VHH binders against Oxidoreductase NAD-binding domain-containing protein 1 (Oxnad1). Designs and how they scored, part 14

Target 1, 295 residues: Oxidoreductase NAD-binding domain-containing protein 1 (Oxnad1), of Mus musculus (Mouse) (q8ve38)
Amino acid sequence: AVCTQAASWGLKASTLRHLTLASIIKSRRKTDHLERTASVLRREVMAAAKVCEITHESPSVKSLRLLVADKDFSFKAGQWVDFFIPGVSVVGGFSICSSPQRLERDRIIELAVKYADHPPAVWVHNKCTLDSEVALRVGGEFFFDPQPTDAPRNLILIAGGVGINPLLSILRHSADLHRDHADKGRSYEIGTVKLFYSAKNTSELLFKKDILDLVHEFPEKISCSFHVTKQTAQISAELKPYVTDGRITEKEIRDHISAETLFYVCGPPPMTDFFSKHLESCHVPKEHICFEKWW
Key: E = the ipSAE of ESMFold2; O = the ipSAE of OpenDDE; V2 = 0.75 times the mean of E and O plus 0.25 times the DockQ between their complexes.

## First folded at step 2 (VHH)

Design z42w (from z42 with P105W; framework vhh_7z1x_3; at its last look DockQ between E and O 0.14; V2 from the best seeds 0.00; counts 0 for: pae E 13.9 > 2, grease 29.3 > 24.2, placed apart)
Fold by OpenDDE, look of step 2:
Structure z42w (fold): chain B 295 residues (1-295), chain A 125 residues (1-125)
Amino acid sequence: as target 1 above (295 residues)
Amino acid sequence: QVQLVETGGGLVQPGGSLRLSCTASGFTFSSYDMNWVRQAPGKGLEWLSGISYSGDSTSYADSVKGRFTISRDNAKNTLYLQMNSLQPDDTAVYFCAKEVYEISWSGEYTYFDYWGQGTQVTVSS
């Protein structure tokens, strides 16, 4: 009776180390701001600016208020600045999120800077202090600057993530135009403005309070829709009426198409391309579609 | 729920061809760039190819350039990888991966947030 000892080959469960594919970060080549915008028009004026306030808008975003004393320094809502930092060789490009009127009134501009492994961004987050001095030059062709004689336009603003910055400038400028029209009667008569703003969650929606304040100030003229794609936390009662779980849809945008409506799109490239193509497919004139790709 | 299902793997002789498919569900497939990656036995993950959400742009690793072709059918929510001139070194588990974009002031960052279970490709005589 040959006891064939069945060698139980214990299949060692090879711990398939779930190498989390998350680690393959394709670092696309860091394109330099000046290189990317080399063909974009800039104003000639370079102005000194002084940091007068720093605010944490989110865990990853800091806002700067800068005093710009130079009276020749001006911008149109939606434009950006070349951001020159003493001792930093790399020039930053940051969208202005404040209104032109605020600059005229208070000589203040606001920038919101997301943290990145980029020397100017690193400087803003780690080295910038009150009274820091920088130089600014205005650039960009993405802007809203209606003249008093222009026909009234409605605005649809479509923002994704930090793309809210130039659109917030436009929104604030629109509010200023409403105020001026109410007060002076001779200013540009702006139509309705609606902001569609998408982020991962409510914590990443920048300037929520400021946006809602404008909606509350002009309930018949300004509206907003916040879209969150990965909300896990409970939404506050204050935000709930304005927040939709999910992406901005084509239908939501299409419902606002009219002959007098201008569209401003700023966000991740896929988002910007998606909505731009959609609007074109809906036969919106190209001149009524403004988009800025944030690279 | 996001799901990616790779198919089309198998045993092939050196010099042979395979076509892999990845069926996507649970997200708007046409809104995302997609990629193929592989993992050979005892090796790390290797990126092979990427295709834009619209399909108008493609990129390849040097290891597969000229042999592999990435394509997509957005109407079918399907990603493809045509693999020609397969070599023993191409033996691996192949994964399709959904790309996520993050825009920073320093540039665009891409990472993969979802991938499938993979399909085995074995190139042997």
Scores: ipSAE 0.015, ipTM 0.309, lowest interface PAE 7.5, mean pLDDT 87
Fold by ESMFold2, look of step 2:
Structure z42w (fold): chain B 295 residues (1-295), chain A 125 residues (1-125)
Amino acid sequence: as target 1 above (295 residues)
Amino acid sequence: QVQLVETGGGLVQPGGSLRLSCTASGFTFSSYDMNWVRQAPGKGLEWLSGISYSGDSTSYADSVKGRFTISRDNAKNTLYLQMNSLQPDDTAVYFCAKEVYEISWSGEYTYFDYWGQGTQVTVSS
């Protein structure tokens, strides 16, 4: 007999792509946030935080609201936190999904944490209670922080799965900037924002109501397109106008390319690789494209 | 089409050294974490070592710590495994593997979507 496993893997690339070694993969997860992000910029401030609200965003995702009283604690829309849990030796890494203005006004940040078989997620899902205390440190270079004198920019936000979390922060920040400009006239004048959000089906699209509320508040400035790749259930009447069957297409993204457009992409590596290649082939300047392989 | 080709295996005496190479094509090599896995005769797959996309973070199974060193050259699209102090129980087929993690309803998972054909390493007196 011949060694057919190795030879078959070389001959069937798409078949190899579906090959699963679930026991090995599940037993050896590379989810160590600190090791993965060791060279990423961190803020000096490490702040105590208290859980003041816990909600279920979905059967597998819990949202936490954290009170952070330390006024020196700040972040830029799109950043994440190191999440230090007493009694848990692994440090969590979670994108902030709330806006910087929410922190300024209420001292609140929001995290959305998907269940996983690793200690920080297990703690959030199984042990975290109201008034639980943790420590936070801000990090990440994936953010949108325009200065008041910067040129107006349009934003294209491209999210896959839980990659929505940092992009929701940017979307909420964009809405805050629109409100601020209407009130003051001297703050940053942001252009239009369009969110492309892809998931398997409508049940896996997080924050649908929150996103649509922002679209309805600023209908000429904020828009969204939900993309589902394997929808089987009926789509509600309220959601259907925003849902497209299939993946986000190259053509849809090309129609938004301009000198005034910035792209923020967050999702699994296959998605970010696809859009990175596409935007480069369309000659979008690299300084106008932000990618994050997160999750 | 994605291809991973391992080379550098062979017969070596106990205590000897080998350097394995894995040449990658068909994907952006510098965007993905890479791993080495082996399969000894009559055993299942054993993860050995991993390296981050930039090469600045490495990890090792306890069975090979201090003896094996993973590295990568992103300019040459090549992954390496330096194996020192080889013993008979290191005899196996060695594979390089492209790491992907998936986010879905069931959580976040790391898995290997493409594997090489493997290279035989035999450690024998």
Scores: ipSAE 0.000, ipTM 0.147, lowest interface PAE 13.9, mean pLDDT 80
ESMFold2 (binder alone), look of step 2: mean pLDDT 85; pTM 0.838

## First folded at step 4 (VHH)

Design a11 (from z7 with D102Y Y103E D105W; framework vhh_7z1x_3)
Fold by ESMFold2-Fast, scan of step 4:
Structure a11 (fold): chain B 295 residues (1-295), chain A 126 residues (1-126)
Amino acid sequence: as target 1 above (295 residues)
Amino acid sequence: QVQLVETGGGLVQPGGSLRLSCTASGFTFSSYDMNWVRQAPGKGLEWLSGISYSGDSTSYADSVKGRFTISRDNAKNTLYLQMNSLQPDDTAVYFCARGPEYEYWILTGYSEFDYWGQGTQVTVSS
């Protein structure tokens, strides 16, 4: 295949300038997890963890289930871990996508890692095996942890790409709280949750079955809208009711603005900045807008 | 197949105006945010302005805010930059750039541009 654009660029001075910008962009993109998050608070506990299950969520995303025996290790839904690999000097940063109750009950956390040319991701995809041991430390200020005395809040979750990972943790935690309320009557009531999840096509949407299982379990409390922008393959009949062609729109998000609503936005920096700034321009209080940027 | 072609550059006197055009081909123009970037002699690249895929949202660098206007015509696959009150320090090569495949562009901030035009020279001189 001959690239028509490559021929039109030539070997001119403008091409050299473009190469310089590309180098600057690459340098900024490759900042280390510890550098990017240097100002973010960590929990004090460093816990040993063993890989107890490995699955593929997609061809490019590998899910790890880690057994964390240390009972002092805990997290809030939406938080991430520093991921320390023996023999690897670069520290990984991965959002926990399982719920806090899964950790309390089974001592398991789940991480989902997209392949990248970065040592921790390369290790997860190419070298990690069952019983591999790592060390974990919890960090992050992006979380949902409602208390019994809190007024019930509705959640709007806006996810793009791997930004689904911490939002799935929040969604699963919300489901756990609804389940406790419905089945045991011992939990306080929380509001509704709606997930907006954008990808190029349905094959790039992660955790579709897990998300829809929660929607079907709590149809009046949990809802979702999958947004696809470059769908060329046929959409299955079971997914079609949940799929919208095109972007998540500002208008659709504005329709959910109320005094009782919390917004959680997680995805690539352009998406996260776009929605967080839009919500601020609509006079949503800053404490009702939570956002986190992930590649 | 993706191609971006800038036109409309030239020599103009201080206080004058120019309108730059960028014609896109080989992709669905209406699905991408678009940007203008310039490089002055002996200086680095400077982002000037961005416009959302629909044309509903625009943003500008402080150096050009109030003087430059970005717009687009999705039916014609064309991006525009109307430049008014031009100053000698506006002398630069001006580039059209396609925003990343993410559908939500940072209109005031840094982003990765995947395709660029060849550039058009603007010279502001008496």
Scores: ipSAE 0.000, ipTM 0.237, lowest interface PAE 10.9, mean pLDDT 81

Design a12 (from z7 with P100D D102W Y103S D105E; framework vhh_7z1x_3)
Fold by ESMFold2-Fast, scan of step 4:
Structure a12 (fold): chain B 295 residues (1-295), chain A 126 residues (1-126)
Amino acid sequence: as target 1 above (295 residues)
Amino acid sequence: QVQLVETGGGLVQPGGSLRLSCTASGFTFSSYDMNWVRQAPGKGLEWLSGISYSGDSTSYADSVKGRFTISRDNAKNTLYLQMNSLQPDDTAVYFCARGDEWSYEILTGYSEFDYWGQGTQVTVSS
């Protein structure tokens, strides 16, 4: 990005970007999804899926709804899929952002894919159409799947950028469980959920309407705090109560530490590593800290 | 509107000291790591020092270690650079710069600077 001040004094974005790395440059080789996740547990089922809806969540993020007729296909909130595209040798990896109940009811899952110069993302943005066919296999160890005999847990979700995708699945699953409980106590009780979600500006905050709809439906159980780091445009009146200028801080997160609280962190490695290490330093048990990093 | 304004530059003799200040506005100063960077005449940019958003951690380039001290006052939205034992090679325009939204530790290897001040001139000359 070009800063007007920097441009006026002959500073270039590439030069500015490299300053912080001058004495500590580490090569960050992009690894294939299958290579990066080789040790991660997969479900056995490989299911055919058909694209039944395509929408744009933002200029850079395209959402797909996929019909999965195979009744043996299932997932836990927070898991992702191996995404096999006919004619594309590279296998994609995309978090499911819809809830398990949506799959059970409608046989639909939702994926949200940010544009990248990576063959599966290029295919989703440039070649994918309605009725396109793909194959899916569920994987991942980052999930929320409470059992009826489990003690109720409070959730703190910390999202950065497209790390919102698996956390939205968890948030939606939590809302489903609250609806089932409210509907004559058909589901087991779960605790509260608070989402902290950071992006550069409000336009890059994905699923704002979906998230706020859940907050308004369950104001005593679901809450959120949006964080923006580079907001230049005016924030709409409806969003202002939920938006904080600046990064998510460890002080805000510390206020939520308790024996019954589970933490889910998903985003870029610097953010994910920081919060995971900070929570460990505050003596949160490792089994109460779930995180997923991008490579 | 994010703004960073540097002050405190000027002419100083070799061996002298200067204290630079950077006043921040338009954002939550206490949530961001802050940095000092300089550009000498006819040379590229050189990162000098960084400080975490809380002030608990600092880092320095080898060229200034032991001579420069970075600090911040989050209540006043102000970043400081105390420069001691100045030498002619320290002559440069000094900029304060904000770490990006993913910068939770100084020099994580992923951070970059998203906002810069206009700079303040420091001249070290006999």
Scores: ipSAE 0.037, ipTM 0.501, lowest interface PAE 5.1, mean pLDDT 84

Design a15 (framework vhh_7z1x_3; at its last look DockQ between E and O 0.18; V2 from the best seeds 0.00; counts 0 for: pae E 12.8 > 2, grease 27 > 24.2, placed apart)
Fold by ESMFold2-Fast, scan of step 4:
Structure a15 (fold): chain B 295 residues (1-295), chain A 125 residues (1-125)
Amino acid sequence: as target 1 above (295 residues)
Amino acid sequence: QVQLVETGGGLVQPGGSLRLSCTASGFTFSSYDMNWVRQAPGKGLEWLSGISYSGDSTSYADSVKGRFTISRDNAKNTLYLQMNSLQPDDTAVYFCARGEDYYDILTGYSEFDYWGQGTQVTVSS
């Protein structure tokens, strides 16, 4: 049958072999989220969720807002969900990018999913509509959940690509705590937060408006530095003060080292290993260097 | 025009060593992170190791830590994988892959934009 098809369509056997091998390679590079994170703690609650809003954060990234009616469903800023899709055997893993207070107030969580040929991402981009229903279970040990009796901590967030997702949750949670401190009294204080966020160009920097809105709301408490590694287009006047050409450097991170500083790193393995090793070499305690690593 | 060509594969006995090379052409090699990935018979792709564009940082999968060493020579546009203490379970086709435009921390799913054709490594007595 393949030989007949090749003859009919003018395809050579070698070309068909190359196309088939490429397709197999692409299909087989997917890693199962449940297998990769099997040792990671999950919350007991499995909650139904309904898609109530879909937006595009970039040409390749869709943001979903999910209504979670189950009042027992909760999470800490930086955690993720197992994403169960009816009719899809592969379970997705997506970091929550909204804050815990958004869930408490509106029963909404926000996920941002970059297009990939991985089945859950394909479903989000090609099949998901308003009112689509999924099931969610919270997992993860990467989070920021300060208690009122804790000493104030300064946060340095180092994000690469879609690694912004859990760090945006932490950033949004920090902003919520600053609002609570201002509105409900000053029984405890929260330290400063600085986000370093690297992508190949400004169009791949997700949530720029949301991030800058927080910087402008809390200019003494929240700051950011965007880094672009392969920028070809001109940078807008509004973004230019926040954008640096090139990678996030160990020197600018080192300038923020103190006994009160926590570092959260989320990005590709070379980035995570680079910054975690550099911080350790600068005598930052391991418990002050937060990241997830399963490679 | 972008090409990645792996060499150095072959048959080796358990406990032996091999050095793989990947020669890059058609792009500015020194501007890209590089990776090694393998595919064992009947299994999916397994990422093994990555190296930054400058060579300053490296990462390894748990299955190869302490046995494999990734390195690069930007002047020669060449990526290397030194493989020591080879085991029958290391039998696979080994691929050189350019950069990662996408990495999902939860799934480990990554998208490399260019791959070599692969080189066969067989560990058998």
Scores: ipSAE 0.278, ipTM 0.629, lowest interface PAE 2.9, mean pLDDT 84
Fold by OpenDDE, look of step 5:
Structure a15 (fold): chain B 295 residues (1-295), chain A 125 residues (1-125)
Amino acid sequence: as target 1 above (295 residues)
Amino acid sequence: QVQLVETGGGLVQPGGSLRLSCTASGFTFSSYDMNWVRQAPGKGLEWLSGISYSGDSTSYADSVKGRFTISRDNAKNTLYLQMNSLQPDDTAVYFCARGEDYYDILTGYSEFDYWGQGTQVTVSS
């Protein structure tokens, strides 16, 4: 009578440690730039471009200067480019932050690219070097392109974060128009330009020096107001006169409403919607309110 | 520690309504823009709506515009999403996300620094 002692194998409940991968789910809107902008007008010209300068504008933003030799390549201030990178299947979309006149003069365009988990942005930050070659195609309907015969307009530019890029192009173009008018007398006579630019802090105010340089060059024509929402560090003496703690207010914008004033808004969706609706509520004609919406 | 906790998800019939809540802790809630995003099965993250830190400005994706309403109670550190006229395509995990002042309009990338664990919304007959 062989008493087979049934060894009760106690199944140790392996505590599945739910590794709460607090995966910093960076909300990758996987929407492909080309898909989002499929209905947006593009120029037919695709031009080769060569990186000729790389600058760190902020901890998270790199600027590229690109040499574009193709004379048929042109853009209007405020437009963006399809950014084709050899070996990268995903096409980037980046606003041009340089002026059209700079392209004409120097064959240079400038892009400011924020780091993102997007292959083109990753390439710009991690792989792009001097002499890198890319292809560019201009697109976008957000632009300022006055003709010499057009009525003088004042501009209010409202920027948030990297939304400064197209508005900087417009600002730089406006400065060029001022120069041309002073020199040639036959160019478009632009009115005043005021930039409202909001960022987290002064370090994230992109191109702040360039902006101030334009203000100093044209003190009666160009002005700026920097707004910082999370400033913790001391603001430099140079920036202090131009920096306000807090967000851009409705009142600040409303004070500039006139029949001759055009408004350009580029920033986060809540900001863009806020100011666009506010301007509409103030009975600003829709044709005088320019903004891009991709959401 | 920053925490976001979503609640209010569940099963609803087509045409039904749900109200999601997100309770925030570990930071000054009234100082941050807040967002709702969702992830449908097998799909990427979709931004749905954003609200400014003060609550004075709201934005919506075209996919939910007119159906969803974002709101916040800063005194309660709570973000809300009223969802009406729900459709099967609205089936997803819904997340509350703290927004940063950074939005790339062209890339559509919003960087959120903190997310909740999400709440499941299922729309089925």
Scores: ipSAE 0.054, ipTM 0.567, lowest interface PAE 4.4, mean pLDDT 87
Fold by ESMFold2, look of step 5:
Structure a15 (fold): chain B 295 residues (1-295), chain A 125 residues (1-125)
Amino acid sequence: as target 1 above (295 residues)
Amino acid sequence: QVQLVETGGGLVQPGGSLRLSCTASGFTFSSYDMNWVRQAPGKGLEWLSGISYSGDSTSYADSVKGRFTISRDNAKNTLYLQMNSLQPDDTAVYFCARGEDYYDILTGYSEFDYWGQGTQVTVSS
């Protein structure tokens, strides 16, 4: 149920991709997040936020921690924010990679922003400093928000490149649900979660330690498989058991198809189209497949 | 530096076919996803097709699905677009574009960081 909005929106997204690309590059110089997402659901709450930490997640990706004191600000795991920067006319759109519970307890959300010739990304990489102030508005229909009465579900998360960002939010949320169930017994009972994450090499796999820490905390419930297509450097002994040479295969995904499994796919359109076709050919209900495309 | 050069455009009758080529230089072609986009006279840009860096995955806009075929030859640093069943509405300048995943989260857009000069395709009886 929680997946059907994203799946329905995903079918429309192929047409929207066509229309929004035409709108975005009429000028040939910049794209406008608001024009591309004009029809997407948005929360009415706009909240001030302050940058409280900036780190390098990789040579090309900066991670921001944002303090959002407004208690009415909330999001669902997998959603993004409109990112309003004073003095920058282009509004950014960035997936939240932290969990909703992190916001509830610490008033922190995390974003990871890959460098690009796009004004919000340039600002994050070249201008942003500690205590910089921005405004945020939550949007998006790609999320995992189970209710306590929902049937237990297994999750398969399939990420390519920076498509990991919304899926890390879902993975962290899943871990929070496991802790809550073990500790309190009153939350949603989540099943197993497996992350398939593809990148060019191990340096481009974001959040490796964060992901493996969750796998080690819940070894019977959370697992991961890293896939690298252009690895040349030696892989550390700690990481090697989780790394496969090559792309994520249909065989690996097929073994997880069941009535109780939900699929969350985020990455470039060739990857999402490929897995969409495969899962449909295996008769997975559309309601159990959620896509977010990055191109 | 990075350069993308489109060729193969021209005048063709409705129902005809053309094959466009895009020759890449100044970067490791086999490490990047590639795209075709077009711009009809007086209109905005329209994304047509994309192909993954290895060539294993392809995608198409609904307007060209079944008529156009994207392919690449990584040994020759060349991207191709085979266009069949061309219609007058396909008249446009066709661009080759290098894709990168951008942090904008809707529909998997990449902000194309390098573009070719374009090649004119005209479909007219």
Scores: ipSAE 0.000, ipTM 0.273, lowest interface PAE 12.8, mean pLDDT 79
ESMFold2 (binder alone), look of step 5: mean pLDDT 82; pTM 0.828

Design a16 (framework vhh_7z1x_3)
Fold by ESMFold2-Fast, scan of step 4:
Structure a16 (fold): chain B 295 residues (1-295), chain A 124 residues (1-124)
Amino acid sequence: as target 1 above (295 residues)
Amino acid sequence: QVQLVETGGGLVQPGGSLRLSCTASGFTFSSYDMNWVRQAPGKGLEWLSGISYSGDSTSYADSVKGRFTISRDNAKNTLYLQMNSLQPDDTAVYFCAREDYYDILTGYSEFDYWGQGTQVTVSS
């Protein structure tokens, strides 16, 4: 017993050291995308796609640009794809982060995939190369698709982690519509867009440059607030004006509540549930709250 | 100030049972998914079990499935791990961890706060 006690004290001493990023454990929840989304409507088109560009958005996130030659393949900003890999029995699910106009013009969609111990993510990170071929099918009911006869709406986008992916698609689509409107008579007027994007630290905030490029192009129409909950490194001078220490607060969101405002929430379940319930408690109509809530 | 404090560890014989508790403070416990993770002497971290913020959904590593049960009491800000049929290879420091990030499409999770750990020793 005395020897066991001495060993226990030694082990307790080692647990006092801080855990590093290398100590992050990957959770094994229900990983089957098709089972989780079985009730969600799919488009009929199954399209072949070819990887034409690979980039790294962070050390853990790889971005793919896919050429989709099939002209019948289309999506609405905020939708995702079933991702079919030759030789891989597990079907991936990935939100499209590019805009519908990018697909119409260039036949390209963009996906951003965080590394996970899950066969589609492992394939993207370890096996995928330029010219790799996959099959895609569009799904999802979380989207922004304003019609010319619709009254202008302001958007509040609330993103956490990779929940930025479908919201970036919506943000990019909004920018496309503002650009078309500036060309006089190409499109209809839409309201403002504000993005609230939360992560642990600035290195986990994806697409910072792309988001800030849109803010700088349309400073009166597009704005953003980055929130960091566990920042240990110094924040760069370029990011400091846009970064707030701490969580996205109910008060910040409440200041944007109006009859003409639509809310889009996408992120971890605790975040999406928290903001959806808060907005409902503030008597925002359910049809003005769009959230992606998969588990 | 976020705190997670594990209790209930100790010395047990093979085939015995222990119930671990993790008391949370400094945050809204009912808004976060929670997890149990262990580290055996000289080995890396092993994820064991997770539970959703509501308690409606649970998941387990194959090594503990059928032997361990995760549960929570949101009114008491407490996470539990019921460990049955303990074996010598279950000897480890057991940590509770708060889930900050979950990628729904890939099943990937990240943990932002960890307890100090509680020692479980299974020996005759």
Scores: ipSAE 0.000, ipTM 0.214, lowest interface PAE 12.1, mean pLDDT 82

Design a17 (framework vhh_7z1x_3)
Fold by ESMFold2-Fast, scan of step 4:
Structure a17 (fold): chain B 295 residues (1-295), chain A 123 residues (1-123)
Amino acid sequence: as target 1 above (295 residues)
Amino acid sequence: QVQLVETGGGLVQPGGSLRLSCTASGFTFSSYDMNWVRQAPGKGLEWLSGISYSGDSTSYADSVKGRFTISRDNAKNTLYLQMNSLQPDDTAVYFCARDYYDILTGYSEFDYWGQGTQVTVSS
């Protein structure tokens, strides 16, 4: 196949020739958010925000709802914030997982933070309480912001781990636009959205209910495929139709390639590198591939 | 429950042929790369051959290139190893193994193995 390079499979198989007892483990280096993203554009607004709700999305992931009263604070679906904590010298970086319309309507953004031995994550998990105050600044070039004069585009979203966060924002924004079109007949039309979301097992898939609620609200426009690579426990009846055992395959992604399709990939570096290189090898224009790595 | 079951081993004369089969259950076979690995008496594991999830790409260890052929039938959830021109030093227990690649971390291992099937090459 055009998209399946014999050389890339050959390289992987060649690597396997040297495996006898060892496994290949790729570690992520601990890197400061500000240092890593120094060249990425930020909005000028620095806004105060107050924690108004705290929930656990999973045992290792805490969700924060932040009230941002400053009306000049805005973002595009898929963007992140610099997260400034009083008394913490390290600045956090967290993708916004709520939609721009939620901010416009309620002055709320939602962040989901996985536990890590990194000061901002430790603060969120151990010290953050209701009414805690932080400062936020929007950044990022990974976003979906269609304009009324734009031709409709189909979206393929490929998520791994907490890389779901900015993709959920994009998914929610797409749903908002479909809802406005259906209910008011005044918004511009957008294409379909399909989410591919991979984790080791179903318990590590975040926002399952939120995602499926959108699929059920717009079954002709929004779809999803959950992929589990090491599932041994029984899958619930409600999830079973949406779960595929095994990795997201190159063929599955390749089947969605067209002139009208935009690809958004977000997850750890090995995942984002793998899919971005695959799409590039399939001659997808660089302008149609958006990716963002998280650390 | 993931299960891999190898069959087709046995006693064969030098220069002879055997075809090994590995029947998979409990997972979506067509979504995983598969491998054959052997272990000779008193020696470590030796990787022999791998095949992509689609069957479009194969690779072989130098010790078996040109003699062994890996293939799969995704409709039957079965992996095969056709072994030709067998030599006494091909005597080993042969295992099929599932290639687990965690795209989120880059972690790779053979996470599920069959029980193995004995191949003995002797006059």
Scores: ipSAE 0.006, ipTM 0.389, lowest interface PAE 9.9, mean pLDDT 83

